# VH-VL binders against q960a1r229to459: the designs that were tried, part 38

Target 1, 231 residues: q960a1r229to459
Amino acid sequence: LKGDRIELLLPKNIDQFKKFKKDRTVISSGLITRFVSTRNPKEFSQKWISTKYVKEFNEITVNKDSVVVGAALNIQKMADTLTSSLSINIGKEIDSFIQKFSSPQIANFATWTGAIISGAKSSLSVSDLLILFNVLDAKLTLLNNSGELTQVAIEEFAEKKLFATHTIVNAIFSRSLTGFLFCLKLGETSEQDSTNFNFAALVGNQVSRIFVGLGGQPKRLTSLEVHIDAL
Short names: E, the ipSAE of ESMFold2; O, the ipSAE of OpenDDE; V2, 0.75 times the mean of E and O plus 0.25 times the DockQ between their complexes.

## First folded at step 20 (VH-VL; framework fv_ramucirumab)

Design t3 (at its last look DockQ between E and O 0.08; V2 from the best seeds 0.00; counts 0 for: pae E 8.6 > 2, placed apart)
Fold by OpenDDE, look of step 20:
Structure t3 (fold): chain C 231 residues (1-231), chain A 120 residues (1-120), chain B 107 residues (1-107)
Amino acid sequence: as target 1 above (231 residues)
Amino acid sequence: EVQLVQSGGGLVKPGGSLRLSCAASGFTFSDYAMNWVRQAPGKGLEWVSYISSSSSYIYYADSVKGRFTISRDNAKNSLYLQMNSLRAEDTAVYYCARGYWDYYYGMDVWGQGTMVTVSS
Amino acid sequence: DIQMTQSPSSVSASIGDRVTITCRASQSISSYLAWYQQKPGKAPKLLIYAASSLQSGVPSRFSGSGSGTYFTLTISSLQAEDFAVYFCQQSYKTPWTFGGGTKVDIK
């Protein structure tokens, strides 16, 4: 952290997190999932809440039909979890996709939640995680201002800009996906976040899912899906 | 067990100095803000000073500004109040109390208090 | 400074009674209001924070309400151990300030 010295609240569980968040505006900042909370919106006094030690945000749960990844986990840990928990034809491609043009520092220190939020906020950036979540039809568990948990699709999260009002608790991936995942991305160099274009296609599933990233929200290619499913 | 144990205090002449200490145990001291609150005999509570978890933010009541200094040593789980230029009106039971930097959650853990008497 | 006016200064009640204490702030303090209980020779004990949130371990017969400038502490059914002095405290703006206190004694 650079700049002024800032005090941090370090909740240890989701209940404490809810308590700290109560009656405050919480905004996520960047790839490192940190929340800025203001006691008085009219005052420029920023306080920070970290998800670093929140138990529920750091959990990985592998169920029979799903895998759940806590919001505080770094990108690499998320990727490793998906690689090991999903079918081989999907998991290997995820690993390859994340490793290409990825900075080890970013992968190890940035949360996947931060990346998702950054991607959802931006109209220009090409987000590898955002397209991956879309193609895998991932669901997000969100905490709203009332302290309630809801589940939404990644498309809805981005479309409705829920990052402004909700806190991501975890992501849920289906382990029932079948077929093959094909991912492609183009960028400048390795070891940097330099992706300018990405593509993801899940084929051989009940319904094909195909997305392209040109900046901002990934675009679903429904016509291509229909064509492929007809083959 | 979460607790604050105080020490120091006593009788001092006007213009004198005292140093109060508060030792924390049973919780991660460095995660919490701390306060001093005093209570004159037979009177109500008066907030004296606040210090954030990392000492980045410090506040004083006007009645003690320039005379009292709050500090903490997180490595020793200790809170201090250096009181200089003491006056008769500073006579009170002094409490250390745990709080949060958000100020929103009150002071939830208190020391047993220590009596400070300023008299000629 | 924000002045906290607490009323009444004292109240006599019987076990089982409903007791209500009020605290008024000289300006809006949103919900930055806490209630404390103090028994003779003891340190204050936090009962309510954020105007209406019950502190962990505090009996449910205690409740807080209000926002802005007017707040109340209610004991729904007074128990023997509830005879004490109660204080409100604002933490909205430094210096933190307390009400004058309310003594709840036995009728």
Scores: ipSAE 0.015, ipTM 0.613, lowest interface PAE 6.8, mean pLDDT 88
Fold by ESMFold2, look of step 20:
Structure t3 (fold): chain C 231 residues (1-231), chain A 120 residues (1-120), chain B 107 residues (1-107)
Amino acid sequence: as target 1 above (231 residues)
Amino acid sequence: EVQLVQSGGGLVKPGGSLRLSCAASGFTFSDYAMNWVRQAPGKGLEWVSYISSSSSYIYYADSVKGRFTISRDNAKNSLYLQMNSLRAEDTAVYYCARGYWDYYYGMDVWGQGTMVTVSS
Amino acid sequence: DIQMTQSPSSVSASIGDRVTITCRASQSISSYLAWYQQKPGKAPKLLIYAASSLQSGVPSRFSGSGSGTYFTLTISSLQAEDFAVYFCQQSYKTPWTFGGGTKVDIK
């Protein structure tokens, strides 16, 4: 009798990751045994590649005008970075919103990329991280199978299903955002980490950004933005 | 504008050969896996073959294995199906379809279809 | 091979009706299921991937649910352009197999 063999690569830097990525399943979780699949039983081996130990995916870079958070960081580390790196009016609201998102145990183990990908894939769920990324005009650095890097807005990532063809390397947030951030969520089960409606608005910036989450991708309220900006 | 444009169909006798082509535009072809799917007249859909983005993984339906060869040329944004030893039961409309290594995401772009008729 | 059984084989419905199509797999396929729409003389069009994820550009009246062996496609309020044949397809194990199709006709 034969069983599946799994080849798991653990690259230590982005150059190794680029070299070995082609046609491998990317794993951003430490729960490798949960990702073992027999969906191709005619093959006796599976090829996986992890982001967990890639140095560049675990980095935080705080520049004058931007904050860059690596793809392998957990949700809590990302939240702490944004809270301390963005303006006080924005950072305090992020901290408050993320504390309602999940328990500290989950936030310390789940990656932000896992949550973003899960939100981007769903047509039914309301994602708190995804709406936060949208209201903050987050950009993602993506790596394709050819080793090329591109940067896209978070809206494009979900719209074009880029989670299926690209690996997230990092997220980029502008430190030049100004104004007041307001985030609201309403839980489906009244638990703090479940949501069936959310809302996020950044007003008092040069161009307001206002989003609503009712299921699937956050919807931008462009008409309301124009009205608010005219006041 | 994301498109797959097919060519190469026609009428052949049993035992003959044809080569189907599928030209991609509007997306980075080398990022995607590709499939061939066929549909006999008045019948349902049958998956035929799959090729990964780098050609490292290739699969065939048992009914065509050894007779059909899938290939791709990423520099020319083109997918091919070489069909040899054709049989009457190979008569169908053949579609190329864009997919993913992890086929969890479905086949989201399809060519217009190419008719292949095998009869004596 | 994994057999995919769709039901009903045909349904007659009016504009505005709620239509539900089911698909059963001969073994568990987890959530590796897609739904396609095909109009006469046209290529199939992806509606739903991963059992419940709506493909970009597909109207929100389409929804999918299920896991394991039992799956549904629902059209919440049928429109004139929705009269077509619908196929489910598993991608859990090669060969990737399709259901037999469900024709949705004008009543």
Scores: ipSAE 0.012, ipTM 0.628, lowest interface PAE 8.6, mean pLDDT 83
ESMFold2 (binder alone), look of step 20: mean pLDDT 94; pTM 0.956

Design t4 (at its last look DockQ between E and O 0.03; V2 from the best seeds 0.00; counts 0 for: pae E 15.2 > 2, placed apart)
Fold by OpenDDE, look of step 20:
Structure t4 (fold): chain C 231 residues (1-231), chain A 120 residues (1-120), chain B 107 residues (1-107)
Amino acid sequence: as target 1 above (231 residues)
Amino acid sequence: EVQLVQSGGGLVKPGGSLRLSCAASGFTFSDYAMNWVRQAPGKGLEWVSYISSSSSYIYYADSVKGRFTISRDNAKNSLYLQMNSLRAEDTAVYYCARGYFDYYYGMDVWGQGTMVTVSS
Amino acid sequence: DIQMTQSPSSVSASIGDRVTITCRASQSIRSYLAWYQQKPGKAPKLLIYAASSLQSGVPSRFSGSGSGTYFTLTISSLQAEDFAVYFCQQYYKTPWTFGGGTKVDIK
């Protein structure tokens, strides 16, 4: 076999994960695995760090005011969690939105984190999860290279390209959102990642949140929000 | 045998402090979330606190928030509840209870209970 | 907070009887509902989770049903060891809350 030696590490918690990634750069594979390379690849072997057994990456917690979803969970599990944890007027729409034009295989095997990162890296791809996270005003808990945890908005994550230096630990969604969620998709076929356009609007007795996805980061339609809120 | 064995508790004056312990055995403690639940004499059950398997997520009932602290030491297979500023209404049997990590937030394994009495 | 209303507070029954206990939630809790059995001086024992899933080791005479706001625990044929207090509990969101309990005693 040709190529560099690859070592697979299986941390069981965030502390072990921190230890394993020390002095290394983590590259998300989009799966439940991180590729970790040293700053000087000539001195150290490449390491694959699986997130499969990291507790913090796999936990789900439903609180009074929020729901927390670990980064290692697949898209379907994340969606199911949101669907069951948020209000019916939001949760049902999430379920419908995720199922439409989404490959079941991707939903079952790909992590939502991978999807978020892939979407954030791309200026062309239309990401269903990005628009969903934006419209829901989701927060990400990030682990930086210093071993510190920070919470950021999804917009900041993408804008600052934090995927290059940080590891997503979990996502936090508010359970206090009220009103109705409306999501639209345009794509080629169902059960495939074929979305070419998406739209999401949260409207009700709170400040409206409206986003459109045309490629890359979703665009917030502030003028429309103001208009809707004035009605 | 899967079991939780509790210790601590006792009689304390209002404003006092107690620390409860719960020792786990027979299972991989670090894989499970843990809870404290209490039951006042002759009354029903009241959830007190939750801690996830890695301690990343911690939650409290409003009645104990700011006064009680849940913690765990996975290396020692132990769960703790530090109770400060105790009140008469905190008088109860306290149970530690195991929660299932992934699919169920209920409690399938319980300790034997520890009586905490707060009285002047 | 989600209020759990359990009924009846007590029921007298005989061996072999069918016993049904009801639990109502003040709001929808989906299927995040558990049933516990507690005997005097003992810790609660999990019987049913996810509204209708039987916990391992629990006799099949116990069953749970319901979703949303209305739930039931049924003992198809009451046995001597079933005389106890039963509690429902929602774990849809914190704070997790319990019903007031139902005492099943001998007629």
Scores: ipSAE 0.000, ipTM 0.521, lowest interface PAE 11.5, mean pLDDT 86
Fold by ESMFold2, look of step 20:
Structure t4 (fold): chain C 231 residues (1-231), chain A 120 residues (1-120), chain B 107 residues (1-107)
Amino acid sequence: as target 1 above (231 residues)
Amino acid sequence: EVQLVQSGGGLVKPGGSLRLSCAASGFTFSDYAMNWVRQAPGKGLEWVSYISSSSSYIYYADSVKGRFTISRDNAKNSLYLQMNSLRAEDTAVYYCARGYFDYYYGMDVWGQGTMVTVSS
Amino acid sequence: DIQMTQSPSSVSASIGDRVTITCRASQSIRSYLAWYQQKPGKAPKLLIYAASSLQSGVPSRFSGSGSGTYFTLTISSLQAEDFAVYFCQQYYKTPWTFGGGTKVDIK
């Protein structure tokens, strides 16, 4: 790599991570995530801190009503956890949607947090993972500069630009979701100048959730949700 | 403490019947799917049967289908396996095992095992 | 039925060794795979679910990887309590099937 002079810290637990996080660029997993997540390699920071070996960021917890996925897990591990932990109708659609998302090499190496942050920062990109998190009403556990943990909805993470001041610790998904999940993606992901469109709907839940991806933040179609819920 | 305590088992002749029981404690039994798994002496594990939390979904291994009946009584926190037309190849230690609610997920809590011997 | 082929059937190892056990499915099971540990006279214990997810209370020296048809269980630094028989199990389609087991013995 050009720009081979970087300092990389590899903390082993959250206490070490808290001590050394200040004034450093957080990387979610290895070096490939930073390359995939940035569009300008010339802007690599000199000082990095990794989540890869932090024990708490690699944990998965499956409870009766929720599943918690640590921030350092790769996309494939997260997808497989959700597929096996949510209802059959929802899990199968997640599996199908994610398998159309990326190659096995990227899915087994790139982190879900890298993909979420990249999607949240972009005004042009259509993120498949971000729309999936929105339709599933995902919550994020965030670590602030004071070492305090807070929980926010995925919509608030991007809306309030919390990626700039907080570190993602995990994501939380409800296992009480019901109904049917429908996901679509359109466009040519291999062409550099094409625009992607995606759509995700959870229908037959207590309150339907319907989103469209047109670039930047997924847009919630509240009027359509009200109409569908009235049927 | 989450526990599965098994009872039943013993020696029966070929063609006979036996009923295995599994009593749950320390968790809300009615929320969880349950399984039976067996292990012949000195052999590996064989999944036998599955029942969902409400009994709405029931599956059997081909080797026992039509002869074994899985059931549960959620009011008594109990799982059962009725074993009919027993054969020598049914000789095994039988385990009951808890699933993760009604989803496809490994078996996280196991009973202590009950020996069933089928011989003349 | 989906056949699960596990190898090796046994391995002799010393405390501190890295041990890798493999499991191959006869067709894709995506990541619907669990790993179990069984000690003599005891019921199996769940170690790994969803191919790579560590069950609560299981030491971090255990890890799983793979998807599709090829899976591994790795013990990064073998401890005295890890000498046991290990089984993989697919739960993608019924009948759910186990591998033949791998015995990890003290050298």
Scores: ipSAE 0.000, ipTM 0.420, lowest interface PAE 15.2, mean pLDDT 80
ESMFold2 (binder alone), look of step 20: mean pLDDT 93; pTM 0.947

Design t5 (at its last look DockQ between E and O 0.01; V2 from the best seeds 0.00; counts 0 for: pae E 17.6 > 2, placed apart)
Fold by OpenDDE, look of step 20:
Structure t5 (fold): chain C 231 residues (1-231), chain A 120 residues (1-120), chain B 107 residues (1-107)
Amino acid sequence: as target 1 above (231 residues)
Amino acid sequence: EVQLVQSGGGLVKPGGSLRLSCAASGFTFSDYAMNWVRQAPGKGLEWVSYISSSDSYIYYADSVKGRFTISRDNAKNSLYLQMNSLRAEDTAVYYCARGYFDYYYGMDVWGQGTMVTVSS
Amino acid sequence: DIQMTQSPSSVSASIGDRVTITCRASQSIRSYLAWYQQKPGKAPKLLIYAASSLQSGVPSRFSGSGSGTYFTLTISSLQAEDFAVYFCQQSYKTPWTFGGGTKVDIK
């Protein structure tokens, strides 16, 4: 939101959010706000809509075998939640991975949803959160234009480009993951969001999950997984 | 019309097994989490089990853990509850229930219920 | 486990009365609280979710409030069809648990 003052719709709950989306076309900003335009071309109007105050988007739920993180939460809060809710061998690595080459501004002010969407939309950018979601086999709860909620894998979200038609409500992570998480990232400068390469491997008693980020969607290294699981 | 239709249940001896089924129609079954909830005669509701839309996440009440298995077949729009090692205290009407949201939005669609009686 | 204490266990009321049911959680469940209505021989029906959100198709005389550990279901003006048993349920942490129920009877 730059320049002249723009009307910003601030729904306080998901029902109100749905109402604001009704009869409008939502264009994702890639962050917490979207352009909402009327579907009637004769009465074209654009407004901003934000998810940052939607109650359901700001909730954290800790279940026995899963943790759910609302879409409006910043990257740091998500990371902290995962760090504290997952096993020590996974949680510590998440914390370390997120903090490395991350600016405090991005970590504290940007939503993880924005980062996921940006990563999913781009063919060039290397997204730390996207690879993390993939290696952890995260699920997304999505709101479609008809007001229905669905759950999808992060791969499906990216593959089907659901960011164009759906709104992320939350992410769901398994607390039942076992083993060790190994993350690596390389960038041009330390303490800057300059990641050019990242790698994530979850290995242990369960089926290994291994991804590499070279730009765009992380690539799953299936052959390596098979090799590791055979050891 | 959105609905859940249950089948299975009946009378079984302690230690026996039963399999409950729940058939969904009128909505995209694969998009929704599902639950089993039971109610003993004249008693309150007890949550039994949860399964996410893709069965990636499954939860059980401690009272049934290790004995009951929740599963789903999205291609058949069906939810199942395999009940093994049944006990007298498992006697109840069992409901399948849709979670509109995985956790936050309650269970908005319920089956008609199936009676399970465990008795010698 | 999170215990849900529902009160009262029963209440007698007349048509047109305001009825309030309380649910207390043994620990904070934020707003992860749902209310259900159950009539004899029938499956429960969702009334309120997220502590205060009215389920689609439910009359506006039903309302929910509260957060943390204290929640209320209110029927502003009791109707004939409202005589039933009501249950609260937390979904904040597994295992999900229900209150003991409140029977609303005709006075």
Scores: ipSAE 0.000, ipTM 0.524, lowest interface PAE 11.1, mean pLDDT 87
Fold by ESMFold2, look of step 20:
Formats: sequence, C-alpha cells, structure tokens
Structure t5 (fold): chain C 231 residues (1-231), chain A 120 residues (1-120), chain B 107 residues (1-107)
Amino acid sequence: as target 1 above (231 residues)
Amino acid sequence: EVQLVQSGGGLVKPGGSLRLSCAASGFTFSDYAMNWVRQAPGKGLEWVSYISSSDSYIYYADSVKGRFTISRDNAKNSLYLQMNSLRAEDTAVYYCARGYFDYYYGMDVWGQGTMVTVSS
Amino acid sequence: DIQMTQSPSSVSASIGDRVTITCRASQSIRSYLAWYQQKPGKAPKLLIYAASSLQSGVPSRFSGSGSGTYFTLTISSLQAEDFAVYFCQQSYKTPWTFGGGTKVDIK
C-alpha cells in the first residue's frame, strides 16, 4: 500500500483510517480533503490515505428510522438506495430528478460526495444534489482531525465550510419524511447570461421544506413554508 | 498564520525563461484555487492565470497563453509559473493569490510579489 | 473580454469625507465583482466580494453595491489608513479583468 517517496495507504475499515489519517492527506474519487501533517521538513514526502476501500465508506445501512449512505458510493447507488428506502412518493421523485441531473454514465461513476463538495464550494453553479440534500434534511457524519465523528446538517457543512477541515463518512436521511417531493430543474436556454435554476419542495411533511437554487447554497424559503403549512 | 511566500524572480533577456514559485503555509493548500496576477511598473493589475484546487481547470490570459504554464504541487504546498519566450511587456511584479474554485469569493490572500524584468 | 471602466481615476479627500468609487462593466457580470485596496509597495487586499459582501476583518465603513453593469464602493467616513488605490475586478468570465484603479489622496 506504500510507495517509496509517495505513500498511499488503503485502509480497509474506519478504525484503520482513523489510526493513520492524522499524518496523511485524504484522497478519494469524490472527497477532496487534504491534511499535510508531516512535521519532518527534511523528508517532504507526500503521504496519502484513500477512502476507496474503507468498509464503512462503502456501506449502505437501512434502519427503522434512517438510511445511511457511505461517502464512497456513486450517485446512482445513492439514488437507488433512497428510492427503495424512503416513501414511494419521495423516492420516485428522487429517481426522476437524478436522471435529469446527469447522464447515466456520469451518475454511475461520480460519487455523491464529490458533487456535494463541488456544490458547497461553488457560487457559479446550481447544484441539483445539494438542493436535494437540503430538501430532504440530510445530515452528514464527519471525521475531524482528532479522529472524532460528529454529525451536522447539510446546511451547516456548507455554511461553515467544513469541507476544508473534515472528511465526509456518510449521509443520513430520515425515513420518517412524509408528503410529496417536487423537484424542478431548468437548464440554460440561451448562449448568454442565462442562469440555471432549480427548486425543491417537500410538502405535506410535518414542516414543509422549500428551497430554491440560484447559485451557491440553496436558499430556504421559510416564509413560504409557514404560509403553505397554514393552509 | 496564513502566508504566501514568493521566489524565483529576476532579470532575463527577451526570449528567456523563468520559473516563479509561491509557497503556502497556515492553510490547507489543496482546498484552494490559485491565481497569478501581475502589475507592470506604474500600471494597474492584470490577471494572468488560474488553477483549480485539483488542477483540473486551468485558465490563462490571452497575452500569455502558450508561453506560460501554471502548475501546483499540493504535497509541497507550492504554486508555480513557468514563463517561456519572455517579452519586454512581461516586465511586472508578479503576485500569487489564493482564491476558490468558485470565482465568486475573490482572491483573499496575496503573496508579497516578485519582480520580473525582461530587458536586453 | 469584459471591459471594466472605473471612475474617477483619482479623488482628493479629507478624513471624515464620504468617498464613492464607481465601476462599470461592458456587459452584465451579475454580482461577480470584487473590490481591492492597494497601498504603495504592497500587495492588493480584498475588501468586498460578490459586489456587496464585506471580507472578514474589513471595517464596516466600507460597503459595496450594484449588480449587472454598475457597481459602487463607498467609504462612509474616510480614515487616515484609507488613502490608497482601489481596484474593481469582475470574475464572471475569463479573462478576469480589473478596472483601471482609483487613487484616493489626502486633500
């Protein structure tokens, strides 16, 4: 698992990952989090650690009240898991929305974490996956530099720029969500100045969640939610 | 302490080459996009080049395209600008500047600048 | 290329004055506009990003406004440390172009 001047560790589980992470830069196909931890300036060797083969990052766990999707899984596998694990109305809309998000080839190779991090860092693009995570009230399990696991709402991850200091381990979705999910994606329609737009609403849940994507983090329409919930 | 420390400037004849270096410390270099910006003596600022955090996206100003090459070594926290086929109009102070993949946030950390003089 | 026209080229002002600097883009850049301050012999310093968002550590007397093609930087009450050259820059479309600069001098 080691190279001579460049070491790449391929831990098999999260305990090994925690043990070796602190002095290494994290690398994965969808996780761009790096920690240069060597204190030996004479060597200057680059030490890398991959998430690709970590068991917990490749797991799907369906519990009574939640579904957990590991960080190393591709977008299509995540979508299939949510479709089968959430209510039929929500799951079908997720599947339909993801098919419009990217080609089947991209969805089968790109990781959901890569798309989430890209969306959280960018104000130029409207991220379909990020708005989906927001409307579904997704939580992320994060691994900090001390090897501790914490959980944060997707909004906090982007707002506090936690992609810079933490490694995503999994996403957690509540299976208690109810009602109807509606997602809209409007592609660019002109060669000049047209803005991609998306919209996601979960209505008929205990508290409605409504978001609009105009660039950067999706914006929650709390006033509209209150009005709709009063109807 | 967030810093960008530059080196590699100097005097060179037209047609010559130089390589500029920019060493980062105090932040996770691999999470940020990087820029080169230059300022000719007594003149305004000119953006030169951009490289994304993963080096997948690289852009150049037309005036340097084909002659300059931006690169980064995330393991060494270093940004580079290889300048070939230098011309008198390339004479400037060159700054490295930290930015984001999203151009929206501007360039929030700048190096001290290094002078490049292209003269016979 | 998107041309950024900055005015005035210079301003003579006294401490306590309100100073307004304008920047006009040759086409819409939405809100992808930043303002930088540069003191003699120093690197530029980011003041405002996204047209109106104040960079961390920048005094609240600085403010930015505008969208589309017309933008302003305002210093509500000029201080001694504010005498510098100010640049706008668009980051909507490459090449990312700067305005010509505005020198703010003591009167």
Scores: ipSAE 0.000, ipTM 0.423, lowest interface PAE 17.6, mean pLDDT 80
ESMFold2 (binder alone), look of step 20: mean pLDDT 94; pTM 0.957

